VH-VL binders against Uncharacterized protein At4g14100. Designs and how they scored, part 33

Target 1, 181 residues: Uncharacterized protein At4g14100, of Arabidopsis thaliana (Mouse-ear cress) (q67yc9)
Amino acid sequence: DEPVPTPWPHQFHALMFMNYSGDLSMIDLWYDWTNGRNFNIIQEQLGGITYDLEWNNGTSFFYTLDESKSCRSGQLEVGILRPNWLDGAKYLGQQNVSGFLCNVWEKVDFIWYYEDVETKRPVQWIFYTGREAHIMTYEVGAVLEDEKWQAPVYCFNKEKKSLSTKGALSEFKGYKEKAAL
Key: E = the ipSAE of ESMFold2; O = the ipSAE of OpenDDE; V2 = 0.75 times the mean of E and O plus 0.25 times the DockQ between their complexes.

## First folded at step 19 (VH-VL; framework fv_barzolvolimab)

Design y1 (from w2 with heavy chain G103A; at its last look DockQ between E and O 0.40; V2 from the best seeds 0.57)
Fold by OpenDDE, look of step 19:
Structure y1 (fold): chain C 181 residues (1-181), chain A 125 residues (1-125), chain B 107 residues (1-107)
Amino acid sequence: as target 1 above (181 residues)
Amino acid sequence: QVQLVQSGAEVKKPGASVKLSCKASGYTFTEYYINWVRQAPGKGLEWIARINPSGGHTYYNEKFKGRATLTADKSTSTAYMQLSSLRSEDTAVYFCARDLKYARWFGNPGAFDIWGQGTTVTVSS
Amino acid sequence: DIVMTQSPSSLSASVGDRVTITCQASQSVYSYVAWYQQKPGKAPKALIYGASTLQSGVPDRFTGSGSGTDFTLTISSLQPEDFADYFCQQRSNWPYTFGGGTKVEIK
């Protein structure tokens, strides 16, 4: 039988090194299926920090905590990735990646997923757009304290219009659509 | 209002360099990439390069590598493009355009939603 | 580079007409396609992103469709202000590339 991707733990913390055509960033990922929330804290190389807060009810926030106090928010039809979101992925065999022997799966038009054969930890994600994620740490069961999951007050200011909201929604929708396949 | 305002028309000799500016206003400068696109007379659009104003990272169309240099000044919310070794075929209207930086897992599915008015660069002997 | 073959290069139409413009990518670009309108002496204006999502402020007579390699921009009922050039763009792979353009002229 072909191996199947290991479902995500209901709660975990990961640090990821991201490379998008040389545009580098570190992502502090907090996945919390139990409480229906997901948090990507993105540190751009020599840049600022962007917070991508996602709720399973479809609400997402994209904001900064710097002086700009910028925020984009949207309501989506779907929530965060389910633990078994890789179900149905095509097994491609084994490949050595970054010194790890990995099982490789493809979710068509979405992602190549590399998982360490031995530890079952994700090692690398390559998206069809060329974005690369290198999983630097993977801590099963880790949970971010509840107080850290709150979008800032200016995200709820209805008087503030963001021209980026449509863009943010399209990003989220595209992500969700492909992940739901 | 959100806008990009570009510098004025340029006339250059072959072999010279030109530096164009693109000043952003009405939005947070670091939230968007700045792209440069050109359009030769009566022709289509050609993507040149992109800069991330936050960290200064640049990505170039291979066609322009070595000749195009993008920079950005966060303090003035201004992006710059320098094009060197100009040739006649570089005659075009040059646009700056923004697109949203962060896509969660994919490339940017959006569009260049705000454009500068364009800068005409004429290269002639 | 991904080639976006846009057709037709030009067309003549009357107010009220249904207009269809197509772009074919040399390889799959998924849904990462944008459409732009450009009027003489002006910068392009975004119409559609993500192949089928209407840009804010754009009339709903504009519709985008397609995925993979074949994409279509449709103007359901051409208005006087719609006579312009139109361009598709793929945003899937570097470098970003545009279609050759379609000039929509008054018949």
Scores: ipSAE 0.456, ipTM 0.827, lowest interface PAE 1.4, mean pLDDT 90
Fold by ESMFold2, look of step 19:
Structure y1 (fold): chain C 181 residues (1-181), chain A 125 residues (1-125), chain B 107 residues (1-107)
Amino acid sequence: as target 1 above (181 residues)
Amino acid sequence: QVQLVQSGAEVKKPGASVKLSCKASGYTFTEYYINWVRQAPGKGLEWIARINPSGGHTYYNEKFKGRATLTADKSTSTAYMQLSSLRSEDTAVYFCARDLKYARWFGNPGAFDIWGQGTTVTVSS
Amino acid sequence: DIVMTQSPSSLSASVGDRVTITCQASQSVYSYVAWYQQKPGKAPKALIYGASTLQSGVPDRFTGSGSGTDFTLTISSLQPEDFADYFCQQRSNWPYTFGGGTKVEIK
């Protein structure tokens, strides 16, 4: 029998170091399935901070808080990753990563996922886009205060058209995302 | 109104260098990568390099590494490509094009959705 | 480098024809293929990304399909404005590479 991927806890915080072919970032991931929300705070090594705020009703914001006051927003047909989003992932065996022996899975068109055999915590995930995220800390049960989940006012534009993903998708598997206009 | 406007045509001799510009308007410059692509007369498209305008990080096609240098000026929303040691084979139209940095779950951000009009560089004696 | 072999190199068609163009990658690029249209003296215009997702503002007569190594762009009913060059691009691995192009011309 193959090992089964561990469902995500309903609430956690992860600090990630991300490498995209030498373009480096530190990312705070706040996952909150209980309140239907997901927040990536992306700090580029020599650049600014991008806030990626996602809601389970499909509302999506990518914004900055600096002088540019930019926001890209949209309404998608799919919500945040569910705790069991790894169901059906293809097992690829075991591999040593940074001193951890990991079970490895592939979720086609999305990610290679590395989980520590002993503790069952995520160690690394590599996105199909070529981004490699190393999980530096993993705090099960951590919760970001509600006030921090508020998108800035400039994210709310009247002329915004709703964008959709393919309507055939019922889960993340095979999901393709279109950037907001 | 989102656009990339490139500098004018250049005529150069072999061994010289050229510096091309690509001015962005109508969007947040640091939200997108800027790519450079060239097209020789009657030929296909060739990707040269990419810059992240936010911090200036660059990634080069190995074929051009050492000759191409990408920079970006956030204050003017302008990306630049300098190509040195020009050869007749470098005669081409050079395009800048943007692609989105971040999509949900760091997924596929799409195609190069906006291209500049192109700059013709001619390298001849 | 991933080679994108595009065929045919050219084709002649009439308004209203169904046109298909193929790209074959030298190794799997999963679904990370984009399609572009280019008219003479103009920059490429994005049509399709992710192998099958229509770019905003592109007419529904354009469809993309495929995954892995084999990809197809189809124009269901060719219009006068569709006579152009078409290119596939893979974005799965560095360097990004384009197919050699397909010229769609008036019969």
Scores: ipSAE 0.807, ipTM 0.879, lowest interface PAE 0.9, mean pLDDT 89
ESMFold2 (binder alone), look of step 19: mean pLDDT 93; pTM 0.947

Design y2 (from w2 with heavy chain G110D, light chain T53R; at its last look DockQ between E and O 0.61; V2 from the best seeds 0.68)
Fold by OpenDDE, look of step 19:
Structure y2 (fold): chain C 181 residues (1-181), chain A 125 residues (1-125), chain B 107 residues (1-107)
Amino acid sequence: as target 1 above (181 residues)
Amino acid sequence: QVQLVQSGAEVKKPGASVKLSCKASGYTFTEYYINWVRQAPGKGLEWIARINPSGGHTYYNEKFKGRATLTADKSTSTAYMQLSSLRSEDTAVYFCARDLKYGRWFGNPDAFDIWGQGTTVTVSS
Amino acid sequence: DIVMTQSPSSLSASVGDRVTITCQASQSVYSYVAWYQQKPGKAPKALIYGASRLQSGVPDRFTGSGSGTDFTLTISSLQPEDFADYFCQQRSNWPYTFGGGTKVEIK
């Protein structure tokens, strides 16, 4: 039988290095299926920090905490990725990636997923958009304090909500649909 | 309102350089990429380059590498494109346009949703 | 570079007509296709993103479809304000590339 991707732990923390055609960022990822929430804290290279907060009820916030106090929010029809979101992925075999022997799976039109054969840790994610995520740390069971899962008050201001952009939310929705296949 | 306002028309000689500006307003400048696209008279659209105003990262169409230089000033929410070694075939309307930086991890499937009004650059002897 | 072959280059239609424009990519661009409308002397206006998603504020008579290599923009019932140029764009690979355009003229 072909190997299957390891389901995500219900809670984990990962530090990711993201490369998008040379546009680099560090992503502090907190996945919390237990509490139905996901958090991406994105540090752009020599740039600002963007917070991408996602709830399993479909609510998402994209905000900054700098002087701009920017916030976009929206309601999606889908929640966060399920632990087994890679189920049904096509196995492509093994490859050496970043010094790790990996099993490789493909979700068509979405992602190539690289998992270390020995430890079952994710190593690399290559998205069909060209974004490359390198998993720098992977801490199973790690949980972010509840107090840090709060969108700022200005995200709940009607004036700020009116500035919501569908593009980012629609993007994520589309990719979730692909992942759910 | 959300808008991009570009600098005025330019007339240049071959071999000269031109620097165009694109001022953003009505939104957080650093949350969107600024792209530059040109359109020669009666022709289609050609993507030139993109800049991330947050950190200043740039990505160029190979066709324009070495001639196009993108910059951005966060303090004034203004993006710039300098094009050097101008040729007659560079005669075109040049547009700036934004697209989202952040979706999730998965790329940018949106569109250039806001455009500048365009800047006409004429290169002639 | 990915070539977006857009067809037809021009068409004549009447108000109320169903109009179909196609773009074929030289390789798969998945669903990363946008459509734009451009009127004379104006900047392009986004109509569709993600191949089939309607841009905010755009009338629902505009629909996008397709995935992979074949894409279609459809105007279900052409309105007077719809006479313009239309362009597809792939956003899957660098450099971004556009179709050659389609001029929709009044018959």
Scores: ipSAE 0.613, ipTM 0.869, lowest interface PAE 1.0, mean pLDDT 91
Fold by ESMFold2, look of step 19:
Structure y2 (fold): chain C 181 residues (1-181), chain A 125 residues (1-125), chain B 107 residues (1-107)
Amino acid sequence: as target 1 above (181 residues)
Amino acid sequence: QVQLVQSGAEVKKPGASVKLSCKASGYTFTEYYINWVRQAPGKGLEWIARINPSGGHTYYNEKFKGRATLTADKSTSTAYMQLSSLRSEDTAVYFCARDLKYGRWFGNPDAFDIWGQGTTVTVSS
Amino acid sequence: DIVMTQSPSSLSASVGDRVTITCQASQSVYSYVAWYQQKPGKAPKALIYGASRLQSGVPDRFTGSGSGTDFTLTISSLQPEDFADYFCQQRSNWPYTFGGGTKVEIK
């Protein structure tokens, strides 16, 4: 009697408009469960681009391609979100948002997930940090060229003298690491 | 060595303005927000405002709107806070502090992990 | 504004004691709480983030717990370097707000 959230397609591209209390960004999300990889390409309003590249073996890169050549890398205990990562989410009922009637689920300490009742497409994600993502496009089956998944060479330098003293694990605040698998 | 180094102490008269600086080193300046926090003598901490150095977006505590102005210079990795119309109750130590913008799935560290040494601003007639 | 009510305002303890500091939010802040240590004349130092996650380089005698409105910082066996002021911070809603602080002093 409760609706069940639609598992994510194994490959898709979504364009997201993200609003964090007026701090705006556009995000290209490339999800690729088939090849065990996930890419968020984050363009800040009037600002730079941050590349968040995640692998199912736990390898995590946050990097830029500008003159700063920054890369923050780490090894996480948990891979990318599985297609059925919403299993066990708490159903909160229906809500009309932006003219879409949505089923709403919550994964505590992670996300409120809004799915269109008719089309079963994601409409809005509200992260527990207060970031609100509006799904602008949703392209099931879209694939990013393999060459684009390569992290820059400076992600593999051992010096770490210009990087945060916090590892990628200490910076991840997702819903319980085990539940994300 | 990751650090935030702040400008020196200031003594001001009521009604004046002050501009404080916070120079970042040892990390990528645009990867973190810069927050400003003050601590009056013998008192707790009060958050003033935050700037995203990447595009210059700012968010101000209502108490300071119209008096505080945050800017950032990416070329020198330096954040600034100007506080105008100073009053005696603005006497405090002013800190800058950073927090990481992005973690996996847009996580946000729940702590200001690096703080500047603080700048004492004294406002007296 | 979310009010963070911290208690006690001060306490006296001996080396080796277990110390507990609480922080109550005026509304749910989920797990969006950090804890800081501050020594006189120094900048604050982060101890805990996300209510219960330990900052890098912080000893594991520090533990954080709680969610919603009630949060606790515990020092399992107080050491000489732990005599300081402690305060909580919420990051759930604007403006970010801090607790009033707890002074932990030598008995």
Scores: ipSAE 0.783, ipTM 0.868, lowest interface PAE 1.0, mean pLDDT 89
ESMFold2 (binder alone), look of step 19: mean pLDDT 91; pTM 0.935

Design y3 (from w2 with light chain Y96F; at its last look DockQ between E and O 0.48; V2 from the best seeds 0.60)
Fold by ESMFold2, look of step 19:
Structure y3 (fold): chain C 181 residues (1-181), chain A 125 residues (1-125), chain B 107 residues (1-107)
Amino acid sequence: as target 1 above (181 residues)
Amino acid sequence: QVQLVQSGAEVKKPGASVKLSCKASGYTFTEYYINWVRQAPGKGLEWIARINPSGGHTYYNEKFKGRATLTADKSTSTAYMQLSSLRSEDTAVYFCARDLKYGRWFGNPGAFDIWGQGTTVTVSS
Amino acid sequence: DIVMTQSPSSLSASVGDRVTITCQASQSVYSYVAWYQQKPGKAPKALIYGASTLQSGVPDRFTGSGSGTDFTLTISSLQPEDFADYFCQQRSNWPFTFGGGTKVEIK
């Protein structure tokens, strides 16, 4: 009856252009549900690169590879987004985005999600924080080489801090805590 | 210890400019935004502007656009705010404060978790 | 600009009392509210973010709640060190705006 958002493929690569009130970035997203891992590689305009590496066991790293050799790490109570993380999202109808007719859903405290009606591919998503991500490429089945998923050694020489999963992150519970009936 | 240390008090005449500094230590400077907030005597807090130290992108409260200029020097981990065309109503304590840029999937609003001690700017004729 | 209307502007309470401070946003800010404590001559200190998440190192007598437009900060058992001004802040839309503050005085 009402359109249903297409579950994410178990593995894909997307190149995203993100705009946060003029603060621009290009992001390589590697989603890998099969191996329980998710990677956002964030190149800021005229700035540095931040690596956001997330594991389904809740291990989370935000690091750089430049001379600062920074790493913020933690252990979360919940893993990465499950393929059907949009289950229960509120349908908002259709809207045109850059010439694509999209079905639009809202996941409260997280995201507005825009999917092409014709191809069922993601076109755009807007985070509640005000960041707008435009999907520039979408390669279903693409896999990043295992060697590239290794966090640098200085992520392991730091004290870990437990992180809260309340609020906008509650939908990340799919791998360890499947949806209730 | 994570901290932001601000420059000393300033006394200025109307029409002058002031440049305040905010030196970060104990954390990776480019992983956080730097915000500037002021508080007039006996008044509340007013957000002025924010800089992303990584690439230098700035966003200003419209009330201060054209008068406030934010810069950051990554080599010294120091943020600066210049406020021009000063008037008596600009008399206030000026704070710098950081907030985290990235959480998972760009979520979690965060707070300004570390503040500088504040710099008093007095504008008097 | 989103207006954050904070009340009361001041209150007096005894050690051990439960204290409640409220903020109302002029439009939905979802859960993107932070609370700060400020002592005279000092910088603000973060207490709560995301409406209800306690900042690290903050005693659990502080709790936050609410979503949308209505938010509360509660101190379950007021301590002498809790004499201060308290401010809410919305982090949903530009510019990030603060409530007018609540001065908490120990009787």
Scores: ipSAE 0.836, ipTM 0.895, lowest interface PAE 0.8, mean pLDDT 89
Fold by OpenDDE, look of step 19:
Structure y3 (fold): chain C 181 residues (1-181), chain A 125 residues (1-125), chain B 107 residues (1-107)
Amino acid sequence: as target 1 above (181 residues)
Amino acid sequence: QVQLVQSGAEVKKPGASVKLSCKASGYTFTEYYINWVRQAPGKGLEWIARINPSGGHTYYNEKFKGRATLTADKSTSTAYMQLSSLRSEDTAVYFCARDLKYGRWFGNPGAFDIWGQGTTVTVSS
Amino acid sequence: DIVMTQSPSSLSASVGDRVTITCQASQSVYSYVAWYQQKPGKAPKALIYGASTLQSGVPDRFTGSGSGTDFTLTISSLQPEDFADYFCQQRSNWPFTFGGGTKVEIK
């Protein structure tokens, strides 16, 4: 029998190094299926920090905490990735990646997923857009304090129309559907 | 309103350099890439390069590597493109266009949703 | 580079007509295709992204479809303001590349 991807733990913390054609960033990922929330804290190389907060009810926030006080928010029809979102992925075999022997799966038009054969930890994700994620740390059971899951007050200001929300949220919805279905 | 306003028309001789500006307003400058695209008279669109205003990272079309240089000034929300060693074939309207930085992992299938009005660059002897 | 072959280069149509423009990629670009409208002396305007998602503010008579290598922009009922040039763009691979364009003219 072909190996199947290990479902995500219901709660974990990961640091990821992201490479998009040389545009580098670090993502502090907090996945919390138990409480129906997911948090990506994105540090751009020599740039700012963007907070990508999503709830399983479909609400998402993209905001900064700097002087710009930027926030894009919207309601999506889908929630966060389910633990077994890789179900149905095609097994491609084993490959050595970053010094790890990995099982490799593909979800068509979305992702190549690399998982360490021995530890079952994710090692690398390659998206069809060319974006690469290198999993630097993987801490099962780790949970971010509840207080840190709050979007800032200006995210709820209905009068603030300076930022477009539809583009990023629509894109996320489409890809999330591909990943989760 | 969200807009990109570009600098005025340029007339240059072959071998010269030109520096175009693109001033952003109505949105957070660092949340979007700035792309540069040109269009020769009666021709299609050609992508030149992209800059991330947040950290200054640039990515160039190989065709323009060594001649095009992108910069961005966050304090003025202005992007710049310098094109050197100009030749007649560089005669075109040059556009800047924003491209949303998609914060999540799986890339950006979006579009250039806001464009500058374009800057005409004429290279002639 | 990925070549986007756009067809036709030009077409004549009347108000109310159904108009179809196609782009074929030299290799799969998945759904990373955008469509733009450009009027004389103006910058392109985004119509569609992600092959089939309508850009905000764009009339729903514009529809995009396709995946992989074959993509289509359809105007269900051509309006007077729709006479313009149209371009497809692939955003899957560097460098981003555009189709050659389609001029939609009044018959």
Scores: ipSAE 0.431, ipTM 0.825, lowest interface PAE 1.6, mean pLDDT 90
ESMFold2 (binder alone), look of step 19: mean pLDDT 92; pTM 0.944

Design y4 (from w2 with heavy chain N108H; at its last look DockQ between E and O 0.44; V2 from the best seeds 0.67)
Fold by OpenDDE, look of step 19:
Structure y4 (fold): chain C 181 residues (1-181), chain A 125 residues (1-125), chain B 107 residues (1-107)
Amino acid sequence: as target 1 above (181 residues)
Amino acid sequence: QVQLVQSGAEVKKPGASVKLSCKASGYTFTEYYINWVRQAPGKGLEWIARINPSGGHTYYNEKFKGRATLTADKSTSTAYMQLSSLRSEDTAVYFCARDLKYGRWFGHPGAFDIWGQGTTVTVSS
Amino acid sequence: DIVMTQSPSSLSASVGDRVTITCQASQSVYSYVAWYQQKPGKAPKALIYGASTLQSGVPDRFTGSGSGTDFTLTISSLQPEDFADYFCQQRSNWPYTFGGGTKVEIK
């Protein structure tokens, strides 16, 4: 039998190094299926920090905490990735990646997923967008304190929300749907 | 309103350089890439390069590497493109266009949803 | 570079007509295709992204379809304001490339 991807822990913390054609960022990922929430804290190289907060009810916030106090919010038809979102992925075999022997799966038009054969930890994610994620740390069971999961008040300000890019988060809908298959 | 406003028309001699500006307003400048696209008279669209205003990272079409230089000033929400060693074939309307930056590791950048009005650059002896 | 072959280069149509424009990529670009409308002397306007997602504010008479190498923009019922040039764009690979364009003219 072909190996199957290891379902995500219901709660984990990961640091990821993201490379998008040389545009580099560090992502502080907090996945919390138990509480139906996911948090990407994105540090751009020599840039600012962007917060991508999503809830399993489909609500998402994309904001900064700097002086710009920028916030984009939206309602998606899908929630956060389910723990077994890689179910049905096509097994491509094993490959050495960054010194790790990995099982490789593909979800067509979405992702190549590299998982360490021995530890079952994710090693690398290559998206069809050209983005490459390198998993730097992987801490199963880690949870971000509840107080940190709150979007800033200006995300709920109607006047400011009207200035936000409405519908911008719809860009993620298709990919989340694919991942949910 | 969200808009990109570009600098005025330029007339240059072959071998000269030109620097175009693109001022953003109505949105957070650092949340979008700025792309530069040109269109020769009666021709199609050609992508030149992209800059991330947040950190200044640039990515160039190989065709323009060495001649095109993108910069961005966050304090004025203005992107710039300098094109050197101008040739007659560089005669075109040059557009800046924003491209939403990736907010999640599995997203896509969408489309160029806001464009500048274009800047005509004429290169002639 | 990925070549986007757009067809036809021009077409004549009447108000109310169904118009179809196609783009064929030289290799798979998955669903990373955008469509733009451009009117004379103006900048392009985004119509579709992700091959089939309607840009905000764009009338639903515009539809995009396709994946892989073959893509289609359809205007279900051509309106007077729809006479313009249309361009496809692939966003799968660097450099981004556009189709050659289609001029939709009044018959």
Scores: ipSAE 0.690, ipTM 0.887, lowest interface PAE 0.9, mean pLDDT 91
Fold by ESMFold2, look of step 19:
Structure y4 (fold): chain C 181 residues (1-181), chain A 125 residues (1-125), chain B 107 residues (1-107)
Amino acid sequence: as target 1 above (181 residues)
Amino acid sequence: QVQLVQSGAEVKKPGASVKLSCKASGYTFTEYYINWVRQAPGKGLEWIARINPSGGHTYYNEKFKGRATLTADKSTSTAYMQLSSLRSEDTAVYFCARDLKYGRWFGHPGAFDIWGQGTTVTVSS
Amino acid sequence: DIVMTQSPSSLSASVGDRVTITCQASQSVYSYVAWYQQKPGKAPKALIYGASTLQSGVPDRFTGSGSGTDFTLTISSLQPEDFADYFCQQRSNWPYTFGGGTKVEIK
């Protein structure tokens, strides 16, 4: 009886405009379930770029490519979001969002997810941290070339810190796969 | 070593201004927000404001808006807070503290994990 | 502003005791609560974030629990180094706010 959220395509690119109480950013999201990888490229307003590269084996990198050459890395017990990660989400009904009529779902401690009723495209994601992402483009089947998925050398050969599985992704605990190559 | 080192104690008269510094070392300055928190003698903690050092975006507690000004200098990895029109009730220890900007999928906010040692500001006639 | 009501304001305890400190938010803050320890003349030290996640390097005798409006910090077996002030903090809404604190002292 209730509408079911559309599983994510195995590969897509989305451009997101993120607003965190006036702290603005543009984010390129490359989702690639086929190769077990997920990339958020975060350009802050008048600021720098943070690269968030995640692998299905739980390897996680947050790095820059500027002079600082920074990298924060870790190993999670949980991989990237599966295409059907919205299964079991709580349906909250329909709302108009910027002229789009959307079905709305909630994943507790993570996100409110807004999907256009007519086209089934994502329109808006509101994260529990208060960050609001407006989906500006949604390109199903788009693929980022393999060379762009390589974390820089300064992310490697450092002691890794185990990351907590608590919070937004806790329901994925216990699943691990080898990194895509 | 990851640390925040703050400027030394200040004694001021009512109506004056003070500018406090907070120098970061051992980590990438732009990966974390810098928050300012104060603690009056024998009292609890009060959040003042936050700056994103990457682009300079600031957010102020309304109690301090108009009196507090946060800035950051990426070249020296130093955050500053200026507090103007000082009153005796502004007598407190002022801390800077960092918190991580990004986790996976913009996950749960962490704690303020590293704090400066604090700067005592005394406002008296 | 979200008010964080912390209880008790002080308590006396012996080494080995189980200590429980509570924090009540005036509205839901989901799981966005952190706990801090502060010793005299020192800056606060993070213990818990996300209501229940232990900060790196913090002993496992510290546990946090709760969601929504009711939160608890528990020290399962008090050690000599645990005599300090403790504060909760919500990070759900602006401005961030702290509880009034709990002083844990030697009986």
Scores: ipSAE 0.806, ipTM 0.883, lowest interface PAE 0.9, mean pLDDT 89
ESMFold2 (binder alone), look of step 19: mean pLDDT 92; pTM 0.944

